# VHH binders against WD repeat domain-containing protein 83 (wdr83), part 8

Target 1, 315 residues: WD repeat domain-containing protein 83 (wdr83), of Danio rerio (Zebrafish) (Brachydanio rerio) (q6dh44)
Amino acid sequence: MAFPQPRPQAPQLPQHLWRTVDCQQGAVRAVRFNADGNYLLTCGSDKSLKLWSVSRGTLLKTYSGHGYEVLDADGSYDNSQLCSCSSDKTVILWDVASGQVTRKLRGHAGKVNCVQFNEEATVMLSGSIDGTVRCWDTRSRRMEPIQILDESQDGISSLKVSEHELLTGSVDGRVRRYDLRMGQLQVDYIGSPITCVCFSRDGQCTLSSSLDSTVRLLDKSTGEMLGEYSGHVNKGYKLDCCLTDKDTHVLSCSEDGHVYYWDLVEGSLTLKLPVGKAVVQSLSFHPTEPRLLTSMEGRVQVWGAEPEDAAENES

## First folded at step 1 (VHH)

Design t24 (framework vhh_brivekimig_d4)
Fold by ESMFold2-Fast, scan of step 1:
Structure t24 (fold): chain B 315 residues (1-315), chain A 124 residues (1-124)
Amino acid sequence: as target 1 above (315 residues)
Amino acid sequence: EVQLVESGGGVVQPGGSLRLSCAASGFTFSEYAMSWVRQAPGKGPEWVSSISGSGGSTLYADSVKGRFTISRDNSKNTLYLQMNSLRPEDTALYYCARDFGSEYELYPSGMDVSSQGTLVTVSS
């Protein structure tokens, strides 16, 4: 009698809901894993930044100091510091343990859409609707930026830092990549306002989403378009996109209440994950594991590749 | 050149209604989410409402939910705010803003009130 062959292993894609966190921050504008993926950050329309345990779904600390909505945040590699940015035009550096504001940085002329530490957490980079990226020293008492990048012709919507490179997305329909050590700039023209940019995990490609409801993958060295991903709805909102932990799939938020997953190479839709009946605005993919955070209205959902194998979880 | 021109403000008694309009030019209106932001005398700006580029999704501050309705006419490049059951605390300068998602940008701030935004006064 023939024995059945082992079932082919399905791709490890986060599609099982592990928990729903009611953040009590109004709308959650951005959700981010910390550097090791054990914690998550939520940026609230109530002006607060909150730190949560991923494994427990519990609130650990609230960071209060912004005058308006918190639009983005990042955690340092050693979990000692957070940075955040706001429609109040400021960037704040926080001490994680004390919850205290270390620095409140002013200079942007409009809302600050995005913020990130470099790998060493020696610099914060902020991008604003004022069309500038500002680089701030985290270790100095200097309140002025160490560098201003003003090549953009309209607002900065998104930025990502990898090693010595800065990637920016602009309302002007361009993705810009700066070599911060060499002072070189590469510009890719997309033609529609950019909502999100990121690097592939291997550092060889860039990914961008834009208001033409299209996500694009470009080769970093040539600017050649390697992939194009569509079928989702992105016409008015600043939606996030990303790649999976192993660069197997492209993910995008959608205005239709779903997260879309496409095979990176084939460009085919693999999964249309239902999150709810409102705009899915923000997402974050775990640094090493197939786990996803999604933000919709005032709630964050944690998604895993398998059902959560744990004792009864109290939330 | 991006231009946003607000109109429709005025003086109204508590419980009354007003409709604000914002005429947009210099960009492809249907590709941008739009917001209303207000600033009460002596206070900071407060986000009121946002609408997606298609008009299919709307968001409201808890203080105005059920009383205010945001809408847009993409054929006319115009944003609207229908304000019902007005309260004294709704008294403010109202600004429209070109937005990405639910985030807003204030245009302009701290200038002469006759040339910036539209003033809504709710008093008896």
Scores: ipSAE 0.006, ipTM 0.243, lowest interface PAE 9.8, mean pLDDT 85

Design t25 (framework vhh_ozoralizumab_d1)
Fold by ESMFold2-Fast, scan of step 1:
Structure t25 (fold): chain B 315 residues (1-315), chain A 125 residues (1-125)
Amino acid sequence: as target 1 above (315 residues)
Amino acid sequence: EVQLVESGGGLVQPGGSLRLSCAASGFTFSDYYMYWVRQAPGKGLEWVSEISSSGSTIKYPDSVKGRFTISRDNAKNTLYLQMNSLRPEDTAVYYCAKGSLSEEYLDYLGSFDYRGQGTLVTVSS
């Protein structure tokens, strides 16, 4: 008699295609969940920012005001405001309900690659090819930034804010962590242009992707490399990476049309998710649920963990 | 085509010295920041030193400060790293790396290799 092996747990990784959204805005340069995961934002090469319902897959509002491609966007915690950045060198603060530009912020010398609110939405942070991060007060009528960070020696490709910390990724091959309260800077040298940075959800680690087709997990305080993830293709595009909602897996976009999932601790490839035959450029992982957004060309796909979860997204 | 060729690595005893060289070609060397980075066995890349285009600005991490000296000869398109008081923990492959010229580089992402093949430094008795 054979002893029974433990039954494999049902997949918790998003790999079931729930919905494909044709965004009708040219190429989708970035896709982002909003703070609660009920909505998604799409940044178009047609110069528009669009807000969609995740559950229905329907367009809720179009935000028009940028002069060139929209490269990144973020939503405030209370869903009252959006911020976006563009190759037109501007950052725009939008009122969600009216669809109107609240403020159009100028000062960057080149394309603005990334933008994010802090947790309270009192500050917007933008990163540009001009090598600077600019911090903007959302509450005042000031048009000039509160602070300019110019320690990077090349363009800023990605940034993330967590509490009082700012994490930046640069073309100079460095990941920088600023303690905004203490004025301290920690630098980790990777050696290839950075395409994306993020914090682990527990705040103990940083994740970065770079043009050497490698994603790296570092201990935040020491800079020690805890994990390295490879096998995907990232040689020419500004591709996104992230962690799952429970920090179990690392994900990366890929130029080969797949999203790669690696076990965080083991570093082994768990899933190679086929999206299509073009570059998967952007992804966003749901804040609390195993649900993934991917963008490829002009389309966004919504992926869930279990087939039964598709019923929750049916509309 | 950017090329960076490192040399000068080898086996040395603790407390010894080595001088690394990097021969650069395919770009205007005098216009770029240059870097030395290293990768110890089983570890990620670690920044070792940087030098500005003119040589006026030089930086080191605390782990090598006072022991390593970066320099450059723009007339010879060559970057150097003088390593003194070497320790077993300095054992790594050492790479020469070219800095970027900002906006132009981002428009040409993925087209160039800005890091050399490396030179092995082993510090052991």
Scores: ipSAE 0.000, ipTM 0.118, lowest interface PAE 14.6, mean pLDDT 85

Design t26 (framework vhh_7yz9_2)
Fold by ESMFold2-Fast, scan of step 1:
Structure t26 (fold): chain B 315 residues (1-315), chain A 125 residues (1-125)
Amino acid sequence: as target 1 above (315 residues)
Amino acid sequence: QWQLVESGGGLVQAGGSLRLSCTASGSTFSDYAMGWYRQTAGNEREWVAFISSGGSTTYADSVKGRFTISRDNAKNTVYLQMNSLKPEDTAVYYCAAPTSDELYEWLTSGEYDYWGQGTPVTVSS
C-alpha cells in the first residue's frame, strides 16, 4: 500500500483483569458502579454496604445499619446519597459523606431484592419477595411510600428505572413496564422466573434474563423480540445481565464461572470470559467506558484497561 | 437451623401416584423458597422442583407435567404430588431449604444445603 490503513474503530470489550478486590464482607451479593463510574458499591452478607475507589481499589467508607444481608444498592447522580435494601425487609437512604443513615424505611413484608433511584434522585423504588414495588420520596422525611405497585403475581426479582418508566422482573415469569406519569402498564410474558431486567442505553429496548438459561432483547415500543442469547448456565441462581456502554453486546453472569458476551444484533457468542470456579452472581458495566465489575463469592474483579496515568505517576 | 421431616415415600407400580410431604421448622418458612431433589445410587443429587415464597413453581424437564410442587404456609409444609410414575423416578427424595437466614437465597432456587433425612420412592416395572 502507498500508506498504512487506518486502525479499525472496533468496540473494545473488557477482558483484561485489572484488579481483584477482597471486600471482607462475606459473600458479595451485588456489585454496582456509581453514576459516574469512578466508584463501586459492594453489598455484603455481613450486613454492610461498602464504597470503593475504582482507580485505586481502596475502601473509602463502610455503611452499617442493616440487620441482615444487603442485597442491592444504588448511588444518586450527584454522589451525595446511597440507597440500599436488605433481607431485613428495609430500605435505607444514606448520606455518602457522613456515612449516616438518613432514613430507614419499613413496610415490605419480605426481603427486598432490588432498589434504585430515579434519574433525579427524587424517588427510590424497591422491589420485594412480597410481590410489591414501593416508591419512596427522597426529599421528605415521611416514612410511608408515595405509591405501592402490586400488579405482580409473585416476588419482584429485579427493577430498573429510566426517565418516567419503571421496568420490573418477577418470579411469575413476566416483565412489566410502568409509565409512572400516565399510569400505563405493559406486560411481556416470558414463562420462566425472571432474574434480571435492564433498559438499553438508548432507551429503545429492554433486556431480561430468566431461569431457562436465556437472555431476551425486546423492542420497547412494539414488544417484538429482537434477540435471544443462550449457551450460558442459568438454571438455579438469580444472575445479572446487562448491555455494554455502547449497546454493542449483551452480557450475562453464569453458574459455570464465566461471563458470556454476545453480539447484540447477530446473537453470536463473542467472548466467554473466565472469572473463576464458582457462580458469577452479579455484574455492573461502566456508564461510559468499556469496564466491567464482576462478583464471585467474597471478591469483586475489575475488567478493562488499566488507567495509564496511575502507573506512570507511581514510577 | 432448619429441621426438615419428609414422609409419603414407598413402593408403587409404574403409572401410579405418590404425595410426598416435608414439614419445616427452625426458620420463618413463608419467607423462603423450598425445593425437592432426588438421588439415585452412584449419582449426585438432582433438582426436581422449586417453589417460591409466593407460590411460583419451576420443574426439571424430566418431571414437567407429571409432578406438582405446592406449599401450605399455615402448616410449614411443602408437598410434591407425583403422578404417572416411571421406573426411572426411583430415588431417595430430599426436601431442601436454605442454609441460613443470613444467606441470600434466590427466589426459586439458591444455595440449598439443608436437607431432610430423605424418603425412598421405588417404582416397579
Scores: ipSAE 0.109, ipTM 0.569, lowest interface PAE 6.0, mean pLDDT 86

Design t27 (framework vhh_7z1x_3)
Fold by ESMFold2-Fast, scan of step 1:
Structure t27 (fold): chain B 315 residues (1-315), chain A 126 residues (1-126)
Amino acid sequence: as target 1 above (315 residues)
Amino acid sequence: QVQLVETGGGLVQPGGSLRLSCTASGFTFSSYEMNWVRQAPGKGLEWLSGISGSGGSTSYADSVKGRFTISRDNAKNTLYLQMNSLQPDDTAVYFCARGTPEEFYQYLESGYFDLWGQGTQVTVSS
């Protein structure tokens, strides 16, 4: 005789504030989960990159070496390395444990808006206001990039890597997808400056946000627009967008102090999460759990689907 | 009048030195990053060096690193490029260009320089 199976858990949305972290970095320009979601990275206007425990909300390490504001960062899959980029026009590769600069890479002509490791952390990719993407070998002593992508007609605002594909967003109003193995380029014309791009978790769609206060979902193979999400305010700021851990909802930061959640398929607004009275600029969604990071001014807030676990609040 | 004017170019022998100057007018010079860009005969534009509004940070292309030094005098609204150990391959028209105001890093901005000087010719020849 079989026992009754438990009901499948419905997808949940992070809307309960678990903690607020005062980062002591001036403004936090970007907030990112690490690869396993146990740690978070904060990029400061004070020129520092900081690593924090998500579960404790405690500072673990400060990474100092940039000459100006840190604008983006990423962690390697094995948690051994970090990469960051700055308005100082450099990309830095860091050793996590020691806090030491492994390499400081120069070549970009303007501020570097975005940076990411490939899956194996053998390459760093950086995107700059200079209109180029530069690919850097993490294992070589070479000071020059191994590849420069210069098809963009204006600054690179955002990039994401998935497998052999690179996705870029540009101020020129175009989303570009490079197949790095086949040498093929697909260009999708949006018509407004792009603030953020990402892949769906299943890898079949691309998401972009732009200064026309619109987030768009496109089918990767056809370029067909599958969804359009609006109601938020994005007219000047470089705001983040993303998808939930199970691709059920689209999220966007907003200049009105909220994070907007839309149902992916229906396009309807599901939740308008109040964060505060200033621009919410950056967000990061946990890789496997319904957990969200938001940054506003000098603070990061951690959001969960349920009220914070009672055992974690034990004295 | 919003303007950039370069001076200091000329003919110099290989191994020689030149100092270029760029005088800014019509805007708050100290609020802007400033850059040097060159164009060699028959080639495209090559970015060489940048300096922050405060002068606290500088950056260089690998082709000129260790040989060229960028500096600025905000009281005189003037940008400088000290060029040492000049090579025939440094022959180009050199341009001063205005970059992004640092106060606006949170905004999405165009990456193209919005103000350029007229250029000054540097010829390195024996």
Scores: ipSAE 0.015, ipTM 0.443, lowest interface PAE 6.6, mean pLDDT 88

Design t28 (framework vhh_brivekimig_d4)
Fold by ESMFold2-Fast, scan of step 1:
Structure t28 (fold): chain B 315 residues (1-315), chain A 126 residues (1-126)
Amino acid sequence: as target 1 above (315 residues)
Amino acid sequence: EVQLVESGGGVVQPGGSLRLSCAASGFTFSSYAMSWVRQAPGKGPEWVSSISYSGSDTLYADSVKGRFTISRDNSKNTLYLQMNSLRPEDTALYYCATGSEWEYILSGDTSHFDYSSQGTLVTVSS
């Protein structure tokens, strides 16, 4: 007799543990893929920034120069430079190959929570508890920022740059989108301290997580709320959120030791991934493939859609 | 056990072309950056080209840029090197290896590349 038609497979999600990296940095405050996804950056409470091979799980270089915990980092698109920020109130620009500090930028009045290069790595943008975003020229020896954005009424927790747009999340409960070319500002009121912001891969939406244990998806042009994702625990920690490589799912860290995956459109929980028994604080999703980095305490885990050494079916 | 089997080498005249292949098994090929490394007679190993695990990014040594093209087929677990406009100085044993040019730059040597196989010999006759 006829067999029932098999259900179509869901999109591939990174749920298989490929590798666990013991970073030897104290707590890992942030984990980030580099621009091409072949390497990962770990920001340590021991004051170090480390660069690792994703494929081999090996430490490639340690960057030492910050006076306190490293809170965020980013790699330039051409892989020649790194930038990092610290509770020491500084932003550091590094030469990747030599490990040398190119510049140590001072000016923030408090801890610097987030940092990112623009697409061309001509500018670094940093966000601080002092409530400002500072824009720094990477090519100039000028020690002062080229621009200061001070519209936030409380500390900056998160920022992302896409093309000519800057997206910021603040403790004041607002997500701000700046058009850096036209000087226009759009403000979305959430009402709880923001922990993370990001753009959708298609650039049409913004995603934010906040201390009311809620992740929200907004239409970028209108500010209309398109989705709301809950069930995880985010009450006291600055936790990361993101979208999958194909914008099919929303992901969030959680204080309960899991990473939560929700279907973007339906808002339903697809997967509750167990990472461990402590707070999952930071995550980074691969730019083009279903691969995920998670940080918990002093460890980073690399997750893939398939078992790491799954045998290929020959025929 | 990681197995890398190179093929496609041969004798060619200056200005000619060859396509090298590397059949990979024993690991998740699609998860690893891959490289080509060559060793000319009487010289140490020289990095030639690297490709990201997805195939979206490629890097080339200055000596081969514009003449060689690295590519991969993750569905077949195969790495390729298309070599055009070959010169006598391209004569070498060619090895495929796991890893990228970034690991070479950061380590200062080729010890981070895993290429323990026989390689494939390319001879450009002059």
Scores: ipSAE 0.000, ipTM 0.152, lowest interface PAE 17.7, mean pLDDT 85

Design t29 (framework vhh_ozoralizumab_d1)
Fold by ESMFold2-Fast, scan of step 1:
Structure t29 (fold): chain B 315 residues (1-315), chain A 125 residues (1-125)
Amino acid sequence: as target 1 above (315 residues)
Amino acid sequence: EVQLVESGGGLVQPGGSLRLSCAASGFTFSNYAMYWVRQAPGKGLEWVSEISDSGGSTKYPDSVKGRFTISRDNAKNTLYLQMNSLRPEDTAVYYCARETYEYSGDYTYTHFDYRGQGTLVTVSS
């Protein structure tokens, strides 16, 4: 005799406001979880990078060294280092514990829009409005990049690294995927300036957002478009997009003050999360839990799947 | 409409000199820091020099420091690059570019660096 199967649980989505952090950095251009999701990074128009506790909402450290707005940042897997990039045309490698600049890397001809460590934190990759991606060795004192990727025909807006692959989004309307070990390049033509790129958690798909107010999901091996997500406003701002921790939903920032959630497979709008009355510029999804960071003006909001007090009581 | 037009490139022997010019229009030239960048055949863009809006501050990478001099004439909306002691590795298309900053705290795709069509410099014997 077969037992009845339990009812499937609905995917948990972060839609409950847990805290609002007033970052005191001017505008927050990018917000990022660190590798384990216990801390968050805020990139300020005041030229500072700040590290905060997610659970307490408290400022832990301020990183000062950039000459203009900080546009992106990333944390190493072991939490020992941060990297950041700026409209000052530099990439900075920081020691987390001391708050000191380890290296200040020059060479980009214009604003550096995006930066990320590879998985081992042995290389930093930076993408600039100058149309190049520069690869920097984190372990040597070499000031020159170990590699320059210049196949883009216009500025690099976004990049992501997964394993040996680099994904870039460009103003030229193309998403490029580099196999860094094999030297292979695959190009997907979208036709509108790209604002953000990311990999799916399973590594099988790529996601891109563009200034035609459309987010697209492509199969990585074939380049086939698997999904298209619209209804939000993305016409003039470099807005972030991402996938949930279990690849169930696509999320996008919007110029209308909301974060849009779509079902990945159906493409239907699941949730239109109200953040405020200004552009929601940046977001970051927790690596393993249904938690979301959003930035709007000078503030970061932390969102959970359930009220914060209930989550704290369920340790 | 922002426009930058480079000129002055050409073929020169190693050890020679060239002066590049960039004519700027469509914006208030004296309000912007300007820079020169270059792209060698099959390579990415490389920063060459930077000058502040007033002309009071200049910056160079070690590869050209002491050999290249950036200057500007704000009355004529013109940027210059004086290149001395030229080497074969200086062979590149040279672009002038205008730095932009984010406006009123908004990050927008309209705040790109603007660059011209470039001028080719070939250093060969």
Scores: ipSAE 0.013, ipTM 0.353, lowest interface PAE 7.9, mean pLDDT 87

Design t3 (framework vhh_brivekimig_d4)
Fold by ESMFold2-Fast, scan of step 1:
Structure t3 (fold): chain B 315 residues (1-315), chain A 124 residues (1-124)
Amino acid sequence: as target 1 above (315 residues)
Amino acid sequence: EVQLVESGGGVVQPGGSLRLSCAASGFTFSSYEMSWVRQAPGKGPEWVSSISGSGYSTLYADSVKGRFTISRDNSKNTLYLQMNSLRPEDTALYYCAKEGSYYDSSGEYLFDYSSQGTLVTVSS
């Protein structure tokens, strides 16, 4: 008998709840996959950063050093280091294995909303309500930033780094793209406070979410709007948005307790995933597989594209 | 078929050392996180240590940090656990575990460890 011939299949979307993790951190302000997707980071209102196994949902390590809520975190490509930022106005660089603070960086005048390593983890970039992005050298013992970007007219809410590009979202309603190699700045005016920005996986588009309850996809080179996604509720919270691992769908958190999935090209709603009856604030999509993390209040949900088989959970 | 074969266990006095090995076959070893999990008599499984597929990162349970070292040799499809300063509390069956991918997710720990394990007994 012949094997079934390959045929195009619908994209796999994470819609099956595998587990709910009670993080014991107060509110979870941000949830992030690490660089390879094997671990997850949770940023707590209790001042802690926690590292968890994605596969087990088990706590592996707690990172203590911030003086107030942890608002964002990122892992280096080699998983040797973490960076985090806080309402305490600091950025911390951590050694993963020891759990120790490597460096605690001061200079921001207000809470730090977002932080990320560049691809090689040689620089950390932090964005603050003070309206600045600060670039910090991870390898030197220098306490001052190597560069300050201050073109924003209001607080920085979100940032993402590509190889040579920095993308920022501001409360001033603008998405800014800095070509760090060429010294160029492109500004796209959205007109409502930006809550999240990201690049498409192929690097050709930018995605932004804003307090007008709208997510927008723009062509990176031209600034042309390629897609617009609505129906969710984003009026008061700094909510996350992202794209799937293969750029097939746009996802957004929502204040109504759901994660919304839209077809990237058509803009049609594909899935309205129920998480609960509170604000879904943060999400993270796996770098290579259809897996999703969501945070709601003090809990993180792990979602897969297929049901978790009960026989495979037997110890 | 995924196959994991542990070895290196034995009886040792407190303060002694043992090195455990796990020979892996039936999958692309370098693509998966590997872990050591132990089960003491009358207790449930306890995660001990993990190492990423590339070997870039390692993680340890607080109870073994500073005493145990996990490593891997992807050219030999072998996982290791170097155990130093052993304590009576380390007495357990030690299992080598492969992380399940999204498509082949494994049990409660998402690790496939259907092997017999290797017994470590720390007793004076």
Scores: ipSAE 0.000, ipTM 0.122, lowest interface PAE 20.7, mean pLDDT 85

Design t30 (framework vhh_7z1x_3)
Fold by ESMFold2-Fast, scan of step 1:
Structure t30 (fold): chain B 315 residues (1-315), chain A 126 residues (1-126)
Amino acid sequence: as target 1 above (315 residues)
Amino acid sequence: QVQLVETGGGLVQPGGSLRLSCTASGFTFSDYWMNWVRQAPGKGLEWLSGISSSGGSTSYADSVKGRFTISRDNAKNTLYLQMNSLQPDDTAVYFCAKTEVTYEWGSEYTSVFDYWGQGTQVTVSS
């Protein structure tokens, strides 16, 4: 009697459109899940930051205070605070519940492309076209940064924080990883302007996307290139890339209106997800579930692994 | 009131060289990626090269890579294009271009450029 072994279940990928949100913010420059994935943040060319319910697609609050377009945002782990950055050269710390500006931080000499809290939300880190990363204390009314990192030879396009490590991507074609406790710096030379950087979920690898239409995966300990992902179009836009919630796939936005999914290990294209006819500008992957946010022009789409009806009936 | 003024075009023989300049005013030049774009007679716009706000990073279209060099002088608000090994197919009006969109770095997708100069004519002929 033959007893066939079942094939391992394929990882679920978000490819079913659950919802389209018209954000009414002009262009949405960045879309981000909050720390628990129940809410999403949209950064508008209309100078506003908006907070939305993922499950309902409803606007919860609008944050107004920036003088020009909002380029990035992040939420604290406890959902009490937001931080945002703008082409107005400022970083703003917001109280989520009241919608009020807690602090407006000045010091960058040019537009601020990226901002993130550390895990404990005790520090905000901001990256600017001025080539600096600035570290700000969230708990004090201190207006000066705790630290300025000026090792980059050109503008900072992207940053991510994991524990005591800061990862930065620069227009100078370098990915830099700072040990904030030891003051040590490791540099990976890519050779094309970096558009996005991130850490793998397990913290062992770094991912970067660049204007040569290539996404690269590097081993943190060795600096060895483990994967290279191409076929998408990224020649002129600061497009996002990320990893799935289980580190099974690499995703990238594309100027051709699609999100590309590649198998992490094989490097093969798994899915070319059609979003629309314009540049897909930003994406964000849910922290624990196969759910994706994409932004294109003034709209955000919420993608799930399951059809909408099945997901909406989850209890 | 963004103004971009290109100069340095002219008639040159095949294999020759020209240096184009673009003087910028009405914005903080050092805060923006800058680009060179051309339009040949009867053809559409073609992006050629981009340079970062600091000048430390550059990119080139395959058609000009190895022959053209982009540079900038932020103290003078001036963008340059050094053109070497010019060929008849390089005959075009050359434009300096920037965008107001802070997430755009410059590319072959010319519709991202919001501001163009008057252009400078380059003619490559024997």
Scores: ipSAE 0.023, ipTM 0.499, lowest interface PAE 7.2, mean pLDDT 87

